# VHH binders against Leucine-rich colipase-like protein 1 (LRCOL1): the designs that were tried, part 8

Target 1, 137 residues: Leucine-rich colipase-like protein 1 (LRCOL1), of Homo sapiens (Human) (a6ncl2)
Amino acid sequence: GYGPQKKLNLSHKGIGEPCRRHEECQSNCCTINSLAPHTLCTPKTIFLQCLPWRKPNGYRCSHDSECQSSCCVRNNSPQELCTPQSVFLQCVPWRKPNGDFCSSHQECHSQCCIQLREYSPFRCIPRTGILAQCLPL
Short names: E, the ipSAE of ESMFold2; O, the ipSAE of OpenDDE; V2, 0.75 times the mean of E and O plus 0.25 times the DockQ between their complexes.

## First folded at step 4 (VHH)

Design a22 (framework vhh_7nfr_2)
Fold by ESMFold2-Fast, scan of step 4:
Structure a22 (fold): chain B 137 residues (1-137), chain A 122 residues (1-122)
Amino acid sequence: as target 1 above (137 residues)
Amino acid sequence: QVQLQESGGGLVQPGGSLRLSCAASGFTFSSYEMSWVRQAPGEGREWVSSISWSGDSTYYADSVKGRFTIARDNVKNTLYLLMDSLKSDDTAVYYCARDTYGSGWYEAFDIWGQGTQVTVSS
């Protein structure tokens, strides 16, 4: 802003700053609006609504309505994740693409999760033909 | 400093109950999804439960659903795990963790506690 601010106005937070209540924000809107599950000062919609962000594919969910795709499907035994819809509006299981961090083969679209170097994280990698590096972990 | 400190672990007989606590400091606790993860001796990490930043949504592993309850107190900056009907298979070190993406993926957990030991034995 342009005007001088007092210590009293420190709670008048700008877009992207952490918040707990709507009144802390200059926008009067404090909701989840990013990849991280933080409540941040958020711009209102063009209709002046303060709406929560919805989870992208790959995020943990408990109900379809939490997801941008409206699909909450169990991809592996311990958790349900937001998954994409097919062109026929069917919920399809989402798996991590090549390059993503992983803890099991089933998490990866390639069905291959390996550690390429000692002390490196496990990553999803493409399977190779007869020289396939991917054995059961 | 940013830290998570677990407490409440101990020795309990099968069918018993325990309440774990995780005290958070150095960050805005109420802005993060929080999780409990356990690790039995010689085994990998197993995700147990997660709770949304507001406490309105809770998620559980199938192995603990109906027996464990996750809760949080955003005023006290404390995460809880209430464990009922404990089984020998629940024996593990229990860690609380901060989930930066709400994804439940272990790679999204950027802060871990030191762990508290839970032993279920007759």
Scores: ipSAE 0.007, ipTM 0.257, lowest interface PAE 9.3, mean pLDDT 76

Design a23 (framework vhh_7nfr_2)
Fold by ESMFold2-Fast, scan of step 4:
Structure a23 (fold): chain B 137 residues (1-137), chain A 122 residues (1-122)
Amino acid sequence: as target 1 above (137 residues)
Amino acid sequence: QVQLQESGGGLVQPGGSLRLSCAASGFTFSSYEMSWVRQAPGEGREWVSSISWSGDSTYYADSVKGRFTIARDNVKNTLYLLMDSLKSDDTAVYYCAKDEYSGYWYDAFDIWGQGTQVTVSS
C-alpha cells in the first residue's frame, strides 16, 4: 500500500453501516453517497483513497453505476443485486459472506447456513472452524 | 438514549391474532437489521423472525412460518410482528432486538427491548 497503515482496535462497523467518523469503520473510511442522505462505511481503494460510497456486493440495485463493481445483475436471485466483476470484466454470481442472514446453504459463500444458538437467526458461517459446522449437532 | 420499547402483547384465544410493535429511538433505525426473539416460561430464548434494514428480506423460524409476518416502517422507526393463527405454544415474552453486523460475531445482539407478554389461552 501507499505508506504504512495503523488502526485502533476500536473500529467495529462494517461496509455499508452508518457512521460519523472514519475510525468507527473497520475500513477507516466514512463517506457519503449522493443517493444516500447519510455517511456510510466505505472500502478504501488499493491507493488508500476514501471515495464516495457506492453499494457493495449483495445490495439491491437499479443501475450498474450504483455498485462498486459496476455490475447490477440478476444472478441466481429473484432481485437485481450488485455482484462481483471478474478480471475479464464479466459479472459473476454473488454469494453471501459469513455473518449474513440466509435461508439455504447455497446462498452462502461458505455453503453453510445454520443457527448457532436458539435465539439467533440463521447465518452464513465458516464450514470449518473451532465451533462451527453445517450439520446442526 | 438508544432504546427499544415493545407493545401490543396481551391475552388472546387460540386461533386469534395480535400485532406487536417496537418503537426504536437513539440510532439510525433504517440502517440496521432487526429481529424478534421470544422466551416461553421455563425455556431459553428462541429466535422468531428477522428483517433486513430495507425490509426487502424477511426470515422466519419454522414454528411461525405462514402465521407471522415481520414488517418495518423506517419513517416511523417502528418494527412490527403480525401474529395470526396463534397457538398455545406461542405463549412467551416477545423481545425486539437490534442486530449489529460487527463483522466478527454471529449471534450478537447489541440492544434488547424490555419485552411484551403474549398469552394464548382459552
Scores: ipSAE 0.155, ipTM 0.652, lowest interface PAE 4.2, mean pLDDT 77

Design a24 (framework vhh_7nfr_2; at its last look DockQ between E and O 0.01; V2 from the best seeds 0.00; counts 0 for: pae O 12.0 > 2, grease 25.8 > 24.2, placed apart)
Fold by ESMFold2-Fast, scan of step 4:
Structure a24 (fold): chain B 137 residues (1-137), chain A 122 residues (1-122)
Amino acid sequence: as target 1 above (137 residues)
Amino acid sequence: QVQLQESGGGLVQPGGSLRLSCAASGFTFSSYEMSWVRQAPGEGREWVSSISWSGDSTYYADSVKGRFTIARDNVKNTLYLLMDSLKSDDTAVYYCARDYSGSYLYEPFDYWGQGTQVTVSS
């Protein structure tokens, strides 16, 4: 993927430029807007999903979505805390975002890994709306 | 100007091996995911293999798994497809393509090479 311990600062793309990861954008936000179904570098103030309002590991939490790790569990304390996904039991393992290459549905956060055209590689695709091919029977 | 130039195709007998190369220029090769796509005579285009920008992750179509290996050299800006145990069904024009994940819901590639012919026959 990204490369082991290659701390490449990818925050070089301006707003409106094509992107694959949040880190590629100077805004640290790479998302699909309602006007164009391409992932583009986007201002954080416009799209809430890119806002840095997620708690780091060690903070008290009530739900997985509150944590940067997406993992809110009780391990060694009476309080539920944001916990690294590598320390799992109640946490869903990290999964690939939409647009990433994949080999199975389980690899994708969307639980959907399909080939949209015979000449395209398999990618993690949004499960809801237009692309119903990923819904399990 | 972005350019992708394939080479290494040719005629080979069933069970033989070939190594395809794709020389990339005009962009930061190490920042892009790359793919190989083939088109057999009278057929549509078929995805063969893809490789992450770092080379750490590789992906293969079921028809070539275990026989083909995709690789890249980011210092030389070159993509490779090492083809082993070739079958007559592998006969096709092989294209190098630059992945553009920003368009993942539409067109997967923004640039294509000219193609190189691979013919597997006795």
Scores: ipSAE 0.380, ipTM 0.835, lowest interface PAE 2.1, mean pLDDT 78
Fold by ESMFold2, look of step 6:
Structure a24 (fold): chain B 137 residues (1-137), chain A 122 residues (1-122)
Amino acid sequence: as target 1 above (137 residues)
Amino acid sequence: QVQLQESGGGLVQPGGSLRLSCAASGFTFSSYEMSWVRQAPGEGREWVSSISWSGDSTYYADSVKGRFTIARDNVKNTLYLLMDSLKSDDTAVYYCARDYSGSYLYEPFDYWGQGTQVTVSS
């Protein structure tokens, strides 16, 4: 064996109890394990690591680090949500396809939001030419 | 057949308000984005405002932003334009138009109403 295991006064807290330091917990692991911002005594992983819980996709967030995806963005939502990263492992907001209404170039996947006629609304359109300039087709 | 019929135009003093309505029939109104377009005397047509099929997104020309409000009622199949703080420059025939979102490279609208006259004068 490991020899005698002794609890310290600081190591008395069980799983789920509030804590500030790892040593307060019988698990020796004090970390975020839910949506609540405060730390709780938490089991270590099978690799004996004391890892914080991260939010899955669709949960409200304020910073990329809160998310399992490491991506906290607004994808046409009133609030930032944890979102899968793109195929290039980039944390980039979803952008509108060609043909969608828009109010700025940055809303569009093409980066082109223009009014093709005086009587038309602004829409996302494809870039033209070799230089990919934002011009009407 | 697709029909769009505007109403609610008229003569109003500067600073006044009007509410335009556009009754839609002959198609599934809730599946289409809709727009208001106006034409002042001697001028070309000018885009005023657009609204998504669900009504959750609205868009306005800079000339009317903060003064006009577009809305839709997908149960009554009606498009609205609430016009506040009207100016003489708002005098025009106002058309409702159905968005043809399948072609962003061509004409934006496949059906237009016959228009309703709005006249702002003292």
Scores: ipSAE 0.390, ipTM 0.814, lowest interface PAE 2.3, mean pLDDT 80
Fold by OpenDDE, look of step 6:
Structure a24 (fold): chain B 137 residues (1-137), chain A 122 residues (1-122)
Amino acid sequence: as target 1 above (137 residues)
Amino acid sequence: QVQLQESGGGLVQPGGSLRLSCAASGFTFSSYEMSWVRQAPGEGREWVSSISWSGDSTYYADSVKGRFTIARDNVKNTLYLLMDSLKSDDTAVYYCARDYSGSYLYEPFDYWGQGTQVTVSS
């Protein structure tokens, strides 16, 4: 694909890590995060432009644009979190609102409650695939 | 042996829709980020869309945002691209590509399919 080749340099900082110079980042992009008063490693576009770092799911957010999924949703707490985007491009929380374990699909905003590992508690997970399946991670 | 095989391409009119599929084999599909890349005649390869390993995160080129939807089925080892509101400029060979398992967009793709032709013409 077209884009900067990652130099597998273990010394380079990953996306979301603090940086001072572009060269410190694997992406070769170090830019100001509008949400934080510091510069972070950010993705580089195919046009060699540096985009703001986006938070992964489960992180606190204020706007959709802050999230990798482009989804910022309130849970039962006053906090908004980055949430998965459904196959229908809807922002649906995949966690139980209180962060607790689940026992049924209905307890989850994502409508997916699954045991991720044998003998582990059930957790809310995002629906995956075009068929909106609840698949183990 | 890593294999990617695209299908679903064809000739459509402007405003039409297509669904591309990519059948993956030879690797743990659910462990990798997947992408669609296209190449128009006489042009370089252009990144179109990427999806996280779980499908919970999707990314799109500005040129296709709002029109294309990337999805995956990790049980079927299949990547999808739903293309709506197709334009003449969308005419290209569309390739399924495996990302280097990094969380980075625009990473070099290590494996490609043979591609499927999409032609949008009146």
Scores: ipSAE 0.000, ipTM 0.251, lowest interface PAE 12.0, mean pLDDT 77
ESMFold2 (binder alone), look of step 6: mean pLDDT 83; pTM 0.832

Design a25 (framework vhh_7nfr_2)
Fold by ESMFold2-Fast, scan of step 4:
Structure a25 (fold): chain B 137 residues (1-137), chain A 121 residues (1-121)
Amino acid sequence: as target 1 above (137 residues)
Amino acid sequence: QVQLQESGGGLVQPGGSLRLSCAASGFTFSSYEMSWVRQAPGEGREWVSSISWSGDSTYYADSVKGRFTIARDNVKNTLYLLMDSLKSDDTAVYYCARDSYGSWYEAFDIWGQGTQVTVSS
């Protein structure tokens, strides 16, 4: 334990105790239940309002907070999708998919914006195979 | 029948201006990115300018930046290239081209016949 149950500090309130903020509760959930007209510390598994549904990876999104990953970006898709954060790559603002016109490398999801041939416009090009170094053919 | 038809080319003196037009037919013009490409005598094709499907984003080759303006009218299905401060190096056949939707390796799938621009004297 946490010591004597009757004397808890902030963030140590038990289930059913009155609360004002989520962090006051051991469950980290302070909400109205159907049994009382007051906000009470509530188990997360019983009350969905403390577990707002967030979109899994692959779902369409318009804002980072909609996603379980907290990352809403366009990645080789015509639409913004919830995308996993990784240890190598942080969540990045929307970046152009391969094929889109571009003005700088940073603008592209691939980090590569080149003219593949003299007659082509600058495009986001995948960094794979012979194009791994982001150089024209 | 998918078609692109250029017009507006001609002979101009250095420092002059021209407006090229490209009439599109046989496809939903407003759904495609469009570009201008030129070819000088004895040279390969060189990209000049591109415009997004909405007209909100425009892109220019360094050689024409600040002198040329690309524009489009999605109601009239027409692409424009407004050429100002023309130089002898701008002498070329100018082609309008439709972007190869969904492709990064193939630049364009439809080309116009071209219109000749000659800057001399």
Scores: ipSAE 0.225, ipTM 0.724, lowest interface PAE 3.5, mean pLDDT 77

Design a26 (framework vhh_7nfr_2)
Fold by ESMFold2-Fast, scan of step 4:
Structure a26 (fold): chain B 137 residues (1-137), chain A 121 residues (1-121)
Amino acid sequence: as target 1 above (137 residues)
Amino acid sequence: QVQLQESGGGLVQPGGSLRLSCAASGFTFSSYEMSWVRQAPGEGREWVSSISWSGDSTYYADSVKGRFTIARDNVKNTLYLLMDSLKSDDTAVYYCARDYSGSLYEAFDIWGQGTQVTVSS
């Protein structure tokens, strides 16, 4: 007979739904609120956790995520500094090619992150032919 | 001689914990992404968790998130699955599998023999 197939699209959860990562929420914000003992999808304007202060260009950094530009490089300086992406190609957002593990559609070049079969992990899948609709087999 | 060998399964009571291990041999373990897949009696195979080659990224099925932790030791060529707060629905044969990035339609190219986990009082 027929069995249920898992057709889970990350970035589908609305405000107030339980979440594990920001990417699961349409708001791109998953944080603790005063109404629940667990993390929920929340509007960005309500919580500082989803509007974290990020370092402007020229500030010392340790990780790309600390910078408004998402680019933390040593360049010609003795220090790692937040740097505009236009200066270094390696600082442009890398999108995963087909076949790589993923957590959300936006991580993939194809904009499609699904489990092709129930026993498969989530992967970036090309939107071509039978897979054009980004749905499991 | 490419082989994956699971261990650590057994009978455990609801709410209990188990740690599964998967010993890899015959290939460069640190170059491959690895996964755990389970199969309950009379059911199809269900993906449980995956880990990147470096161990920096981990992924979990919604049914196990918050209860299971996947980890790897690239020096010892071993994959782990720590299972906490076990439920009767977690009863299954657990398989260690090597990711097959060469095909969109085939998730894994090497599977272990499986280890039985039974959650019952």
Scores: ipSAE 0.077, ipTM 0.621, lowest interface PAE 6.2, mean pLDDT 76

Design a27 (framework vhh_7nfr_2)
Fold by ESMFold2-Fast, scan of step 4:
Structure a27 (fold): chain B 137 residues (1-137), chain A 126 residues (1-126)
Amino acid sequence: as target 1 above (137 residues)
Amino acid sequence: QVQLQESGGGLVQPGGSLRLSCAASGFTFSSYEMSWVRQAPGEGREWVSSISWSGDSTYYADSVKGRFTIARDNVKNTLYLLMDSLKSDDTAVYYCARDSYTDSSGYEWYEAFDIWGQGTQVTVSS
């Protein structure tokens, strides 16, 4: 019949899910994965444009071109992940785990980048124990 | 066999430049982070610089920032240290070292390097 007020249908697919039409996706954007012949639900740009999908930060990658940031960097584990790009167009590792090389506290998941021995490089370490010298800034 | 062999050291005047090389063999060089470590006469070992497996990220000790540049050639399996504006305090034996990133199970098991080169002497004096 007729009757109830029309409601907006909630799209059922999240970012990265396979799709066929834009309306299937929460983002209302279903576009080609630039690295595979599949269409995926993709976030729109800040200008509300629906562009080809590329892997966001944290996704495993093999080549820089796979990542939205154009940054595919190896971490402590033998896994390469898509990472953010700095203001000076340098790739910054995403959530560096304990053991990875670092240059600042904020690069580390632990928020702690120190030199454990004089002959070792600076590495991400846990903020625990006697190593409480990992002071902010 | 797995090995690292340094070259390019020598005697140089203060303010001069040197280029150190480290030839890697017996392993997939492009898969490892690499570092330079030095040891001055009568002193302990001091970290100098590190480079990521791809060459995209480089790290330097405060004492050498702006003067030294670390680089790598993954096709030639060679690590480099370009040393500019050398000072007498830079006099040391310089070692090439391979990162032990495989010790990722916890920082209690952390070891800095698993392979070291034999070292190359750098002397900065008149």
Scores: ipSAE 0.154, ipTM 0.645, lowest interface PAE 4.3, mean pLDDT 75

Design a28 (framework vhh_7nfr_2)
Fold by ESMFold2-Fast, scan of step 4:
Structure a28 (fold): chain B 137 residues (1-137), chain A 126 residues (1-126)
Amino acid sequence: as target 1 above (137 residues)
Amino acid sequence: QVQLQESGGGLVQPGGSLRLSCAASGFTFSSYEMSWVRQAPGEGREWVSSISWSGDSTYYADSVKGRFTIARDNVKNTLYLLMDSLKSDDTAVYYCARDSYYDSSGYTLYEAFDIWGQGTQVTVSS
């Protein structure tokens, strides 16, 4: 049976399933869609484009093209990280956004680092609203 | 299939040491943040420690700081928890967990982990 004339499985894989060709996916889009370096069946954009996922700010990088911002630079970190880009196409300093792991309030852009649940790690949280009790905590 | 498998639990005397291991399969381990969570008899789940995907940053609950060390081997796809100076209060089932992706919009802030291991029992008793 399947010698050199292997039958291709086309248009049957759902979002998140491993793939090698666009035609294997019901979405007709096979690209990276997460931090994992594997090609997965991915939803198309509202303009029907099949775009690869790129790393957000704060993630380790080796090349500018890996980052959503196209900025892969050293901050006060021992490793290169994806950092924001200004309107003048300059890579700017980065502070941890809401959701990132933290050890101190000053690491966070919000200046608030708390544990929301007993079983969750400490994370950067928005300072305003019901969670605006960071400093007296 | 994505899977986390813990091992290394057991019975130890107060002041003793244990090393827990968590073998990861079915995903690119080196791309994810990882955590250890424990549950003592009759209690809720308690966060113990977390490690960045590179291993460069580690985080600990106040109850275990200075006694426990989290580490990872991205070549072997294994997470470790090195437990020293164990106390009776450390008696719990220990779970390995893969941390959910978070962004500034608050995506997954209410769901700490997307994959859990089966757990391994640690009992500290004389």
Scores: ipSAE 0.167, ipTM 0.659, lowest interface PAE 4.1, mean pLDDT 78

Design a29 (framework vhh_7nfr_2)
Fold by ESMFold2-Fast, scan of step 4:
Structure a29 (fold): chain B 137 residues (1-137), chain A 126 residues (1-126)
Amino acid sequence: as target 1 above (137 residues)
Amino acid sequence: QVQLQESGGGLVQPGGSLRLSCAASGFTFSSYEMSWVRQAPGEGREWVSSISWSGDSTYYADSVKGRFTIARDNVKNTLYLLMDSLKSDDTAVYYCAKDTYEYSSGSTWYDAFDIWGQGTQVTVSS
């Protein structure tokens, strides 16, 4: 389970700091302001507006409007999660990307959730190279 | 200086409880997944529990599930492990660890943690 999360209290990063989610930034805006591939905390401006905070893909949701994608679906998971939209505006099943912690293979986009070493947590691992069979090293 | 400092370990009777704390400094604590890892005498390191950067998701090893609770306070930059119903098999040095992997980087999934604490000893005996 998840506790009540009306608002994430994660606004600590200043402008120009690397970010992964809008909520990490004091500006509530995590995007690119140039051709660089990295996302940085940016100020809210009339030319580069960030939307008001909404749940990113993978967050537990109760209604479509809670999600940045406007898509809250129970699809291949025991609970409703914010999921991405396809190019045809269809809600597609969301699964954890490579690197995310996991508890089962079906949670992962790769369909591979393994513990590579005994001291490592279980993690979504890409099925490539020596890990193509989803077996620990 | 990036560092993790554990506290709260000690000697406890079987069935007792302990609360471990890990104070983080020198990095943006709230942006990283955190974990607890233990090492029993004569054994290798064993993953115990992990928590997502936001605290919304928690993960536990089967051996501690239902007895241990992982939590974090992103305002105080502190990670916690609440240990209930302690057993002799829980005797170990407990380490706080910072996750090395991130979505947009070239970090390898082979290296689960880039920063470890000094460890705190937990001994469960009569």
Scores: ipSAE 0.144, ipTM 0.633, lowest interface PAE 4.7, mean pLDDT 76

Design a3 (from n7a with R98K F100T D102T W107T I113Y; framework vhh_7nfr_2)
Fold by ESMFold2-Fast, scan of step 4:
Order: sequence, then C-alpha cells, then structure tokens
Structure a3 (fold): chain B 137 residues (1-137), chain A 124 residues (1-124)
Amino acid sequence: as target 1 above (137 residues)
Amino acid sequence: QVQLQESGGGLVQPGGSLRLSCAASGFTFSSYEMSWVRQAPGEGREWVSSISWSGDSTYYADSVKGRFTIARDNVKNTLYLLMDSLKSDDTAVYYCAKDTYTSSGYTYEAFDYWGQGTQVTVSS
C-alpha cells in the first residue's frame, strides 16, 4: 500500500478546501457554511456540529477534544481526567500528548506522529531517542 | 488470564455484510483501547480500526473508512466490527487486539494480547 507519510498528510487540508470527512482537515471540521454550499474545512469555533458533547471537568477521557476544557491529563492516577486549563504545563489544548491517536505530526505535543509497528495505529510518540522516522528538517 | 474470543466470520458475497464480535475477559475491558487487525493470505498484518476505552473516539484505515464501523459494549465486555459493502479484498483472518495504551501509560509495543482470529471470506 501507500507509505505511512501519505496517511499523515490527510489532515493537511486548510480552511476553505473541499472535504468529505472531518479528519481530512487540519481543523478536524468539515461542514457547510455560509461561504459556500459545499462541505469545506471550517474552524471548529464557528459551527457547533463540529463540537460534539464534551465532558465536564472530572470525567475520564482519552483525548483533549473529549473535554469541555480541551484538557485531558494523565497524572499519577490510573485514569486520565478532564482538567481545568489552569493546570500549568500539563495541559496544552492545541496538541495531543504521547500515546494519543494522530493523523499528522503537528497534532502532537512531541511533533511526532508515527506507527511503531506495521500493524499498529498512528500515535503521538516522544521525539527523543532512536526514532529516526520522526526527524523533520 | 487475558482472553479474547472472536466470532461472526464466514463466507459472504461481494456487497454483503457481516458483524464480528470479540468477547473479552481477564482484564478491565473499559480501561483499554481495542483494535481490529486483519491478515490476508500471503500478506502481512494490516491495522483496520481502533476505538477508545470510552467508545467516544474511533479510527479507521483508509481502505475500510465509510464501510466498517467499530463499536464496543463496556457492560458486556464485547468489541464489535460491523462490516458493510464487503469486497473480495476484505478476505482475511480478523483478529481482536488489546492495545497497550491506557489512561495510566503507553508502551512502544502496540498490542499485548490477540484473539485466535475469525476467517472472513468474500467470494461468489
């Protein structure tokens, strides 16, 4: 099939580009807006249909996007919880932590989105170490 | 003892549908992300789909996107793969896999436990 890098590029469509799926867009939002009758990549903040119900603080989560705070923090607890953004350095609402599913390097706090095994999903991985596959110029 | 048991495979005609199930036991099912991985005759393993521990996030390989739906029932400890518009290229042994990613950590090895597999054959 196609190499891993082709799948990583699916999330590189910018605002205003034609789309069919939310994940094709860097904004993760593909919808109709007042600018055109066709589905286009759109900022999430404009249309609620790109903002599914979000979990309040204290709920278990897997991804930042699940939380109203846009902050899903793994700590010394056995579970990740939706956490207020007032927690410094542990919550970067614009990037996913290591271990989360991803479609592009820029989605990850580490700036590294790869599959470690041929049969595994793409995940955010720490850039440091022997990860030659995640060495951007 | 961790155990994953697949069922629901079989022979189906092109354009048909199948529902695969995976009964999980021996671990806290609701705390782990789960995946489906397939292996076609003479080919390597291919990741098909993954679902978050809560069921709120789902991810699909490009080859099955729009045709397959992954779902889970955390009360019944069961993972599902609903397969629609099946093609001959979907012929493979489908494995249920327990992911190593959890709320408490992640390892560089993607999956730590696999089921025995269930055969799906798409042919006239």
Scores: ipSAE 0.000, ipTM 0.282, lowest interface PAE 12.9, mean pLDDT 71

Design a30 (framework vhh_7nfr_2)
Fold by ESMFold2-Fast, scan of step 4:
Structure a30 (fold): chain B 137 residues (1-137), chain A 125 residues (1-125)
Amino acid sequence: as target 1 above (137 residues)
Amino acid sequence: QVQLQESGGGLVQPGGSLRLSCAASGFTFSSYEMSWVRQAPGEGREWVSSISWSGDSTYYADSVKGRFTIARDNVKNTLYLLMDSLKSDDTAVYYCARDSYDSSGSYLYEAFDIWGQGTQVTVSS
């Protein structure tokens, strides 16, 4: 086989890979990422600072502190996602807009997740016409 | 110039493994969702797998779930497809492709706006 795809002692690891030293990462930044028990290779800021990164809305999460919004909730997805926060500090529902990748109808604002062609991925698609059908346009 | 270049294909026996790579240049790779698409001899194109711009979300065709893993390195501008437990039915030219999603709705007509040249995978004893 091709069992191990990574070697523990190789340098120049990519973003999101576990690390122990800055020099292991192509970004030269190995830092705590979203309170994970592991330090991960992280992109530097525009000023080349190596700071903890927090996930934008739509990202998978396990804890509120992982998210830029401080909201990690199920919100129409089988997995917990980072969702926006209202002006009153409430985590508000978020559904994927048309065009986004999806795994289920529930994830989409349109409630329609289909594959338009055999060579295309599943995407959130607008429902069509008065009957609001979830069919290829 | 905008370019996607695949590598890592070859001849392998049933049950074997291959790792495909796709080097991207000429655009901000980290801003785009990427996919792998294959085409078997005499057949149409078939979607294999997709990955979000961050790598946090991955999607797979039912025919490859549990056997293939899609991954990306946004620092190296490289997309990967790790293929395990290969079957004769996996014999195809494998293309990496940049997803065409934008606010204009182009994704309704064209799934991908940039394609690589393809790399041949042959699974045969």
Scores: ipSAE 0.181, ipTM 0.676, lowest interface PAE 3.9, mean pLDDT 77

Design a31 (framework vhh_7nfr_2)
Fold by ESMFold2-Fast, scan of step 4:
Structure a31 (fold): chain B 137 residues (1-137), chain A 125 residues (1-125)
Amino acid sequence: as target 1 above (137 residues)
Amino acid sequence: QVQLQESGGGLVQPGGSLRLSCAASGFTFSSYEMSWVRQAPGEGREWVSSISWSGDSTYYADSVKGRFTIARDNVKNTLYLLMDSLKSDDTAVYYCARDSYEDSGSWLYEAFDIWGQGTQVTVSS
C-alpha cells in the first residue's frame, strides 16, 4: 500500500526542483527563478521570506528584471550580462575577479584572461612580474 | 565518496551526434564550476568546455565552438556535453572534471581537483 500518491509527494521537493505550489517544496517556497523558465523550489531568505531569485553581477541575462541590479547590458561585452548599478542609477561595467572564467582580457579586472595549461579553461589571472605582464605564474 | 562517472561515449560516423553525461556524487554539485577535457590517442589533455555553477555561463575551446553544447542539471547532479557535427579529430577519451576552489587559490596551481574515469568517443567511417 502506498496510499494517496499526490498528497504524499507534497513537501518532498528539494531546492531547484520544478514546482507549482509552495507546499510541494521542503523550503515551503516555490517562486520564479531566473535560472529556469518555470517556478522552482527556492530557499527562503534569513528572514524566512519567499522571494524571487534574481541573478547577481556577471550572470548572462536577457532582460533587466532577471538581475538583482536591474541592469542587463551588452555595453562593451560580447554577451548581455547583469552589471552593477551606480548611486546615480546608471548601469556600470562589471569586471570579473581573479579566478573567474573568461573569454577576453577586457572581461577581467586584471585585464588578463589566459589559459594556464592546455587542459584548463581560460581564467582571469593577476598580472605578475616587473612589467605587470599577462603571464602564467 | 566524491565521484564523477561519465557515460554516453561510443562509435559514430563523421557528421554524427553524441550526448555525454557525467553523474556527480559525494559533493554539492550545484556549488562547483564543471568542465569537459579530452585526450586524443598519443596527445596531451585538451580543454573542451566549461560551465558556471548555475549553468548561466558557458565557455568553449575554439575547436568545438558552434558544434558542442555544455549543459548541467543541478537537480539530477548531472553534467552534459552535446556533440554535433562530429569530426575524426574529435576522437578522444572525454573526461568530466570539477574545478578547483577560487578561495584557496588552488586554481593557480591545478585546474581540477576531481576527475572522472573517462568515456571513449570514436569518430570513424
Scores: ipSAE 0.204, ipTM 0.705, lowest interface PAE 3.9, mean pLDDT 78

